# Designs tried in a protein design chat: VH-VL binders against Protein FAN (NSMAF). Part 15

Target 1, 98 residues: Protein FAN (NSMAF), of Homo sapiens (Human) (q92636r189to286)
Amino acid sequence: NISEKLHMECKAEMVTPLVTNPGHVCITDTNLYFQPLNGYPKPVVQITLQDVRRIYKRRHGLMPLGLEVFCTEDDLCSDIYLKFYEPQDRDDLYFYIA
Below, E stands for the ipSAE of ESMFold2; O stands for the ipSAE of OpenDDE; V2 stands for 0.75 times the mean of E and O plus 0.25 times the DockQ between their complexes.

## First folded at step 10 (VH-VL; framework fv_maftivimab)

Design f4 (from e4 with heavy chain V102I; at its last look DockQ between E and O 0.88; V2 from the best seeds 0.75)
Fold by OpenDDE, look of step 10:
Structure f4 (fold): chain C 98 residues (1-98), chain A 121 residues (1-121), chain B 106 residues (1-106)
Amino acid sequence: as target 1 above (98 residues)
Amino acid sequence: EVQLVESGGGLVQPGGSLRLSCAASGFTFSSYYMNWVRQAPGKGLEWVSAISGSGGSTYYADSVKGRFTISRDNSKNTLYLQMNSLRAEDTAVYYCAKGDEIGDTYEFDYWGQGTMVTVSS
Amino acid sequence: DIQMTQSPSSLSASVGDRVTITCRASQSISEYLNWYQQKPGKAPKLLIYAASSLQSGVPSRFSGSGSGTDFTLTISSLQPEDFATYYCQQDWRYLTFGQGTRLEIK
């Protein structure tokens, strides 16, 4: 959506019970996007920020690199876990979602 | 109550090997990261190694990479540190420290009494 | 790697004094900073986590503050049992300790 205001973009991984996919995270004033490099599970994962129910900072290994994003009950399948490469990127994204 | 008891320390020559153990009790051992932290005589604390609850992930300080191996036996509630190619600078009290994650922070909330390792010719 | 630098390396104080120890990180570590107390011949004890959260069982005279690169441990009114060495430790990028601050009785 060209009308969206971009807040930040960074590299990250989306972690699922089945697979971890590297990609890019993009957050705007209205949506969170994850674009996996391999196009799986889909070319772009989109979460409307208004649908975010909870977001949690998570530890990934010995670094604060994780974000767990929970959506409303009507869209539980959109829940995602993101693993960042830099703690600052994680915190920056958290700032725009929380 | 949480208890951590280190053992296995002693005197060893440079180039030698030593295996430390840490017996844990009072908590669900397999649910927590465990760490080794050492302290040279009269010096500060230095984190040495960490291992995840399952043992699937291990981490090492650069100063010990390739020489030390951390492991655990959750069935025995025991943490290990295999130290090979020991150097004089490895001389220290070695503490077993329980890791705790509060939110996304990480702390050493419980420590053992330590076991002394002396590397000297 | 992140280096942690404490200041001062040592200080002398009297019972009842307000004591401040500083810890500086070589780069921003947000609030991922812990403080420990160690007495001679004993294992370290966790005092503060997440820069300002008091560990359970620790006296309220201990407090931590700061974020980013500069952090402070404060003892509002020094007690006899508080003479010890204090260490800061970052958990922002792996785990690193400061060099320690020895608090001696004046």
Scores: ipSAE 0.769, ipTM 0.925, lowest interface PAE 0.7, mean pLDDT 95
Fold by ESMFold2, look of step 10:
Structure f4 (fold): chain C 98 residues (1-98), chain A 121 residues (1-121), chain B 106 residues (1-106)
Amino acid sequence: as target 1 above (98 residues)
Amino acid sequence: EVQLVESGGGLVQPGGSLRLSCAASGFTFSSYYMNWVRQAPGKGLEWVSAISGSGGSTYYADSVKGRFTISRDNSKNTLYLQMNSLRAEDTAVYYCAKGDEIGDTYEFDYWGQGTMVTVSS
Amino acid sequence: DIQMTQSPSSLSASVGDRVTITCRASQSISEYLNWYQQKPGKAPKLLIYAASSLQSGVPSRFSGSGSGTDFTLTISSLQPEDFATYYCQQDWRYLTFGQGTRLEIK
């Protein structure tokens, strides 16, 4: 497909065991993308929405800012954990996945 | 059975200091945010401070920031509030409250009975 | 800060009445609202979380509804033990309480 419909883009952080990586997340009608802001040549993380198996809303401190996306229980290599700066952005992105 | 017991309240002059304690039992203390919530006589509830289970993150209402310090000792299952530079408007019953932040919500599911702090000359 | 405004500030009712207490947020808080009951000289008690979820051990005559900015606590048939002050509290952006609604015996 040469054309994807962009639904939403916002700032977020990708959370890993070692670091949090600030960047941009966007969601289209077929994919979720995360691009690190200062991470060239860090690869863009891409998740095909059809592969999503579970999503969880998470709280960070005194605000509901986290979102975990799982593609499979047996293959954790495609998992992404996002921390948003605004609760509304987290909930809007959740809406497009769920 | 979850129990929270506050202590350390009393009468103190303006500008003085006081340290509150909250003894916790009946749950895994280190797994939960703990909070202080206060209520001035005849008034409503005001959240004062919160601390993460590990103690690594602390939060304060603007009205107390810079004067109050929340801390915890997970080996003693005890929450603390060090109150410095006390003012008349700090006069209140201070409640220790367990934050239930396992999921996406944050509610105060268990409360102590409170300890009274009176700031007057 | 998100301001939470309750209405009415006080209310008189009789045993058996249906009572409705409202809470309005100064901005949208989705469904991130909790309700508490407090009797004189006692600590608050959690009734409702996430706008409509009933806390374990709370009688089914209590219910919550609402989303966005407008929320309602309903007591379907008042009992003598329900005369108390009720507080709403948002957990969308930090934590703030409403000013309280005092429910008194008529």
Scores: ipSAE 0.650, ipTM 0.870, lowest interface PAE 1.1, mean pLDDT 90
ESMFold2 (binder alone), look of step 10: mean pLDDT 92; pTM 0.925

Design f5 (at its last fold request DockQ between E and O 0.91; V2 from the best seeds 0.80)
Fold by ESMFold2, fold request of step 13:
Structure f5 (fold): chain C 98 residues (1-98), chain A 122 residues (1-122), chain B 106 residues (1-106)
Amino acid sequence: as target 1 above (98 residues)
Amino acid sequence: EVQLVESGGGLVQPGGSLRLSCAASGFTFSSYYMNWVRQAPGKGLEWVSAISGSGGSTYYADSVKGRFTISRDNSKNTLYLQMNSLRAEDTAVYYCAKGYDEVGDTYEFDYWGQGTMVTVSS
Amino acid sequence: DIQMTQSPSSLSASVGDRVTITCRASQSISEYLNWYQQKPGKAPKLLIYAASSLQSGVPSRFSGSGSGTDFTLTISSLQPEDFATYYCQQDWRYLTFGQGTRLEIK
């Protein structure tokens, strides 16, 4: 009943201190979703775009592939850290959040 | 103040080896990617190699892969370039250049040394 | 592999002139483009990063613009100390320099 408009989908990895989890990311007009292939930490990680407070572009090695998303103004750790395989996918997703 | 001082250049025969050093000061060395960039006489700039702050990741231009090895010693704030199987085309001024701090998104070279000359000639 | 092509290869200009140097990428690099100045016998000096951000301590007569494939460095009023070679460098996919533009002051 609640319609969401899909803006984009791509492959990415969710980065944590110990592991990276490959998966699928999509962004709609209301939410960011990440579906890890291995189901960790949960089958779908969801972030409501209205709750986003800070986002930062990050470099990985010699390519600009990272995106940190915070739903808080003060936390030191991001709510999700995504590493993309292509810089254009990272920048496209950034555009839909910012 | 950030300072980068290269050393170890000189005249070398083709097929020979040479080790360059770059002494760094004025910043937290272990937090930054470090680079070698070279410039042949009368020619433009060519990126040669990069190394992560920890030393765990290394990168090379195709022109030097398999012959050059970048390394660092963070306890001495020193960057190295081991150059083997040297060729006449490796003749250049070699610059040490500071990269990004592993937090940022851009990779500009904001500080450079004055360079050390390597001449490969019979 | 991203090729960076600068234009012109060289130019002459007078003190007070407005000078524009261009840099073209073989594929889109967004705004991931840096500019350097190199005087004879000296190391390069960073002028502009992220296409348009002026590095600290660089005179405001230098400016950068562009996105995608086409970028410009502008010197609004040329000074005698601006005689140099200028290089662009992309940082979108690895690190590649343009071939340089040599600026001679008449």
Scores: ipSAE 0.707, ipTM 0.899, lowest interface PAE 1.0, mean pLDDT 92
Fold by OpenDDE, fold request of step 13:
Structure f5 (fold): chain C 98 residues (1-98), chain A 122 residues (1-122), chain B 106 residues (1-106)
Amino acid sequence: as target 1 above (98 residues)
Amino acid sequence: EVQLVESGGGLVQPGGSLRLSCAASGFTFSSYYMNWVRQAPGKGLEWVSAISGSGGSTYYADSVKGRFTISRDNSKNTLYLQMNSLRAEDTAVYYCAKGYDEVGDTYEFDYWGQGTMVTVSS
Amino acid sequence: DIQMTQSPSSLSASVGDRVTITCRASQSISEYLNWYQQKPGKAPKLLIYAASSLQSGVPSRFSGSGSGTDFTLTISSLQPEDFATYYCQQDWRYLTFGQGTRLEIK
């Protein structure tokens, strides 16, 4: 959407119970996008920021690299877990969602 | 009440081996990262090793990598540190320290054992 | 690796004094900084976590502040039981401690 204002882009992984996919995260003033490199489960995962109900900072090992985003209270399929490569990227993204 | 009790320390020659144990109680052991932190006589604190709740992930300081092995038995609520190829500079009090819950974001050591002394000397 | 440098390395003070200990990180660690107190022959005790959060059971005379690279631990009115060694520790990238600050009786 040409009307969206880009806030940041960075590399990250989307972690699911079955698979972890590397890709790119992009956040605008209205949406969160994740583009997996392998195109799975779909070419682009889109979350409208207004649909986000909860977001939690999570630790991955000995670094604060995780974000867990909940879009609904009862649908686990709408939730995403993002693992970043740099703690600063995680915190920057959190700033724009929280 | 959370309790951590270390054991297994003692005197060993350079190149020798030693295995430390830490008995944990008062919390859900398998839900927390566990750590070893050491302190040489009259010196500061140095993080040595960490292990995830399930034991699937282990981490080591560069000073002990390849020589020390951290492990745990969640059925016994026990943490271990196998120390091989010991050096004089490994001489220290070794503390067992409780780490973070995998649900958390910060990593502070909120509970410590009393420590066990390891002396490496010829 | 992230290096933590405390200042001063040693400090003499009297009961009732206001004491400030500083900790500097070699790079920004946001607020991922903890403070510990250690008395001779004893294990360390957690005082402050996340730069400024007081651990349960710790007296309110202890406080932590700072973000990024510069942090401070403050004891508003020193008590006899506060003479000890204090350590800062970062958990931004792995886990590293400052060299410690020994607080002695003047």
Scores: ipSAE 0.812, ipTM 0.933, lowest interface PAE 0.5, mean pLDDT 95
ESMFold2, look of step 10: ipSAE 0.700; ipTM 0.898
ESMFold2 (binder alone), look of step 10: mean pLDDT 90; pTM 0.909
OpenDDE, look of step 10: ipSAE 0.791; ipTM 0.928
ESMFold2, fold request of step 13: ipSAE 0.706, 0.683; ipTM 0.896, 0.896
ESMFold2 (binder alone), fold request of step 13: mean pLDDT 90, 90, 90; pTM 0.908, 0.911, 0.907
OpenDDE, fold request of step 13: ipSAE 0.808, 0.803; ipTM 0.932, 0.930

## First folded at step 12 (VH-VL; framework fv_maftivimab)

Design g1 (from f5 with heavy chain E102Y; at its last look DockQ between E and O 0.95; V2 from the best seeds 0.76)
Fold by ESMFold2, look of step 12:
Structure g1 (fold): chain C 98 residues (1-98), chain A 122 residues (1-122), chain B 106 residues (1-106)
Amino acid sequence: as target 1 above (98 residues)
Amino acid sequence: EVQLVESGGGLVQPGGSLRLSCAASGFTFSSYYMNWVRQAPGKGLEWVSAISGSGGSTYYADSVKGRFTISRDNSKNTLYLQMNSLRAEDTAVYYCAKGYDYVGDTYEFDYWGQGTMVTVSS
Amino acid sequence: DIQMTQSPSSLSASVGDRVTITCRASQSISEYLNWYQQKPGKAPKLLIYAASSLQSGVPSRFSGSGSGTDFTLTISSLQPEDFATYYCQQDWRYLTFGQGTRLEIK
């Protein structure tokens, strides 16, 4: 009864200024997680959904594949920027956050 | 006021080449994907090509891939379409259209030029 | 690639009629569907984006609906200036237009 409820999981890339990092994303009723493909030594990114302040759908090229999540009122940089391989996965994840 | 003005259309023989231009004004040109959309006489609309704001990414419909090259010069606020190996089926009015900005998630064409006619005939 | 099929290809109607035009995608495109109006010799004009969102300056007699594969443009009471060709366009994967629907005065 203490466990998180998994809503979905899929493959995605985390976009950073330096590189794009492929990995696995999942979303529960309380958290968004991103696990880089080579998790050792790269840490898991965890975002508490209650802390999300703004979320934007973004396009990459001619497909609606991007999701930008902010956990602060200050919008200088996002807490995570995800690029999905399929538009439906991006839209499904957005649905669970919104 | 957003304005898009195409030029460079004309009559050309099959196998020939043309370069279309689109002069843009009234918006921050470098912030937007730009597009070419064509319409054969009496026919519907066909998306042809798109280019990112910086020019770093280009996209083509299968019908023109390998023959057409989209480009832009952001210092001149001008979009280009180099059309090589032209065929009769390329005969159309070619429209310049403003597309995606950084802020949106949808890719509608909210502003169009008046078009320039390209006729490919022997 | 995603094919967009409009029905009917042409339609005759009278001023005041309620007109519907449909657009079918060959696969689901969620709500990523736009509608345009085009008069002869003119560039297309955006009417509806994101399936149902009315573009600024477009009369409220125009409406869009649908999601997935089936979409409808409705003109609730046809006006003389509405006689034109209408196109749908998907923006889910690349950008594809329907073949158009000519709306003519009866």
Scores: ipSAE 0.583, ipTM 0.865, lowest interface PAE 1.5, mean pLDDT 91
Fold by OpenDDE, look of step 12:
Structure g1 (fold): chain C 98 residues (1-98), chain A 122 residues (1-122), chain B 106 residues (1-106)
Amino acid sequence: as target 1 above (98 residues)
Amino acid sequence: EVQLVESGGGLVQPGGSLRLSCAASGFTFSSYYMNWVRQAPGKGLEWVSAISGSGGSTYYADSVKGRFTISRDNSKNTLYLQMNSLRAEDTAVYYCAKGYDYVGDTYEFDYWGQGTMVTVSS
Amino acid sequence: DIQMTQSPSSLSASVGDRVTITCRASQSISEYLNWYQQKPGKAPKLLIYAASSLQSGVPSRFSGSGSGTDFTLTISSLQPEDFATYYCQQDWRYLTFGQGTRLEIK
């Protein structure tokens, strides 16, 4: 949507129990987007920021690179888990979502 | 009560080998990263190695890569450090230190053992 | 690698004094900085984590502040049991300790 204001974009990976997909993360004033390079599970994963209920910073190995986003209050399964290549990118994205 | 007890330290010649152990209790051992941190006599602290809860991921300081191997036996709540090709500069008190769990964001050493002394000398 | 530099390397103070120790990172580490206390012949003890969070059981006279590259450990009123060596440690990229600050009695 051309009416959205882009806040940041960066490289990241979407992590699922079975597979990890590299792609690009974009966050605007209204939505979080993840575009996997392989187009799986979909060409673009979209989360409306207003639907976000919980967001947690997670570590990956010895680095603070993980971000887990929940759009339901009671669901133990996150809607998206992102692994970043730079801790600063993770923290910046957290800032715009939280 | 969390307890960490190191053992296996001693005197060894340069080029020799030594295996350290750390017995853990008082927490869910397999849920936490574990670490070795050493301190040469009269010097500061140096992180040496870390291992994930499952043991699937290991990390090493550049000073010990290729010579030291960290491992764990979760059925025995025990952490190990196999030290090969030991050098004089490896002389230090070696501490076992508890790391973070899978849900944490920060990585602090909240519990430490009493340490075991390793002396490498001819 | 990230280098951590503490200042001063040593200092003398008296009981009741306000003491400040500084830790500087070679690059920004956000708030991923911890402080430890070590007494002679003993293992280190965690004092502060995440730059400013007080570890459970640690006296409130200890406090941490800072973000980015510059951090500070403060002891508001020094007690006899506080004379020790203090270390900062970053957990932004892997794990690195500062060289330590020895706090001696004047």
Scores: ipSAE 0.801, ipTM 0.932, lowest interface PAE 0.6, mean pLDDT 96
ESMFold2 (binder alone), look of step 12: mean pLDDT 90; pTM 0.906

Design g2 (from f5 with heavy chain E102W; at its last look DockQ between E and O 0.95; V2 from the best seeds 0.00; counts 0 for: pae E 2.1 > 2)
Fold by OpenDDE, look of step 12:
Structure g2 (fold): chain C 98 residues (1-98), chain A 122 residues (1-122), chain B 106 residues (1-106)
Amino acid sequence: as target 1 above (98 residues)
Amino acid sequence: EVQLVESGGGLVQPGGSLRLSCAASGFTFSSYYMNWVRQAPGKGLEWVSAISGSGGSTYYADSVKGRFTISRDNSKNTLYLQMNSLRAEDTAVYYCAKGYDWVGDTYEFDYWGQGTMVTVSS
Amino acid sequence: DIQMTQSPSSLSASVGDRVTITCRASQSISEYLNWYQQKPGKAPKLLIYAASSLQSGVPSRFSGSGSGTDFTLTISSLQPEDFATYYCQQDWRYLTFGQGTRLEIK
């Protein structure tokens, strides 16, 4: 959407219980996008920021690289779990979502 | 009450080996990263090694890579540090320290053992 | 690697004094900085985590502040039991301790 204002983009991985997919994260003033390199589960994962209900910072190993996003109040399963390569990218994305 | 109790320290010659143990209680051991931190006599603290709750991930300081091996037995609530090819500069009190769990974002050592002394000398 | 530098390496103070210890990171570590207290012959004790969060059971006279590269541990009114060595530790990228600050009686 050309009317959206881009806030940031960076490399990241989407983590699921079965597989981890590398891709790119893009956040605008209205949406969070993840584009996996392999096109799975779909070419672009989109989350409307207004639908975000909870967001948590998580660690991977000895680094603060994880971000878990929930779009429902009662669901124990996150809508998307992102692992970043740089802690600063994780914190920046958190800033725009929270 | 959380308790960490180190054992296995002693005197060893350069090039020798030693295995440290840390008995843990008072928390869900398998849910937490565990660590070894050492302190040479009269010196500061140095992180040595870390291991994930499941034991699937291990981390080492550059000073001990290739010589030390961290492991754990969750059925016994015990953390281990196998130290090979020991050097004089490895002489230190070795502390067992509790790390973070799956929920945490920060990594602080909120509980420590009393430490066990390792002396490497001819 | 991230290096942590504390200042001063040692200082003398009196009971009742306001004491400030600083810690500087070689690069920005956000608020991923912890403070520990260690007394002779004892294991370290966690005082502050996440730069400014007081660990449970720690007296309120201890406080932490800072973000990015510069951090401060403050003891508002020094008590006799506070004479010890203090360490900062970063958890932004892996784990690294500062060299320590020895707080002794004037």
Scores: ipSAE 0.787, ipTM 0.929, lowest interface PAE 0.7, mean pLDDT 95
Fold by ESMFold2, look of step 12:
Structure g2 (fold): chain C 98 residues (1-98), chain A 122 residues (1-122), chain B 106 residues (1-106)
Amino acid sequence: as target 1 above (98 residues)
Amino acid sequence: EVQLVESGGGLVQPGGSLRLSCAASGFTFSSYYMNWVRQAPGKGLEWVSAISGSGGSTYYADSVKGRFTISRDNSKNTLYLQMNSLRAEDTAVYYCAKGYDWVGDTYEFDYWGQGTMVTVSS
Amino acid sequence: DIQMTQSPSSLSASVGDRVTITCRASQSISEYLNWYQQKPGKAPKLLIYAASSLQSGVPSRFSGSGSGTDFTLTISSLQPEDFATYYCQQDWRYLTFGQGTRLEIK
């Protein structure tokens, strides 16, 4: 069977306009997953890496901890915004997407 | 033309207080983090404090925590530093410096004021 | 938290010389390093950001390089206006300046 190869996982937060939801992020050779601890908005948020069109590194507070992922060329709002606890985790995950 | 103009420096005794101001113009002040950076005479640069564009987040170097308070008034395009319990080691030129907007990934100081001198001595 | 160590602390050079100043971080900071020039009685001026990106209006004789812990600022042909003190600054985790390098006329 074809199975996904896990590249990395770490703790992160999903940032939305109203709340920041802590959870676990992992990236495989085919997908980016985020599992929020509180199950909101879904038990697992999934982005297929083939659908990614734009990614941006962002600063959150005084540290380079943000990553915005877009699956469209023209939307103003990202499909997922992740805030990491360590800059290296953000940069490593960016490497696997870029 | 971005301009930053500090004021409020002077001579103060140890244990005293002083409030610095920085008048900003030439950019959308409320969109940017603002900073205080100081330099003791003949010495290097030391970051002191930062405040987010809205004023909702503040940050301090360990050397000043609990004694200094950064604030801003976005209606007046003015940054402040309230300095309490001043010590001799706080003697420095204090610079106002413009930080990044909310979309940046790096934190370079691209615009600086001329500085205002604070001297703490008996 | 992150200490930045510049070397040398001072140096003397002549107009036309190639000058290299180094900056070492106490831990890896990727490319999150900025360089400033400061002349006596003046505010610092940004030269280089993100280790190697030249700030607008800065002469092309200035360049930056490095990643991780070791960084350099190079002036390819020193001009009279380049005699100043130079600072590095990390922005990987909070903000820390190096102690400065004073560049003097030989």
Scores: ipSAE 0.485, ipTM 0.846, lowest interface PAE 2.1, mean pLDDT 91
ESMFold2 (binder alone), look of step 12: mean pLDDT 90; pTM 0.905

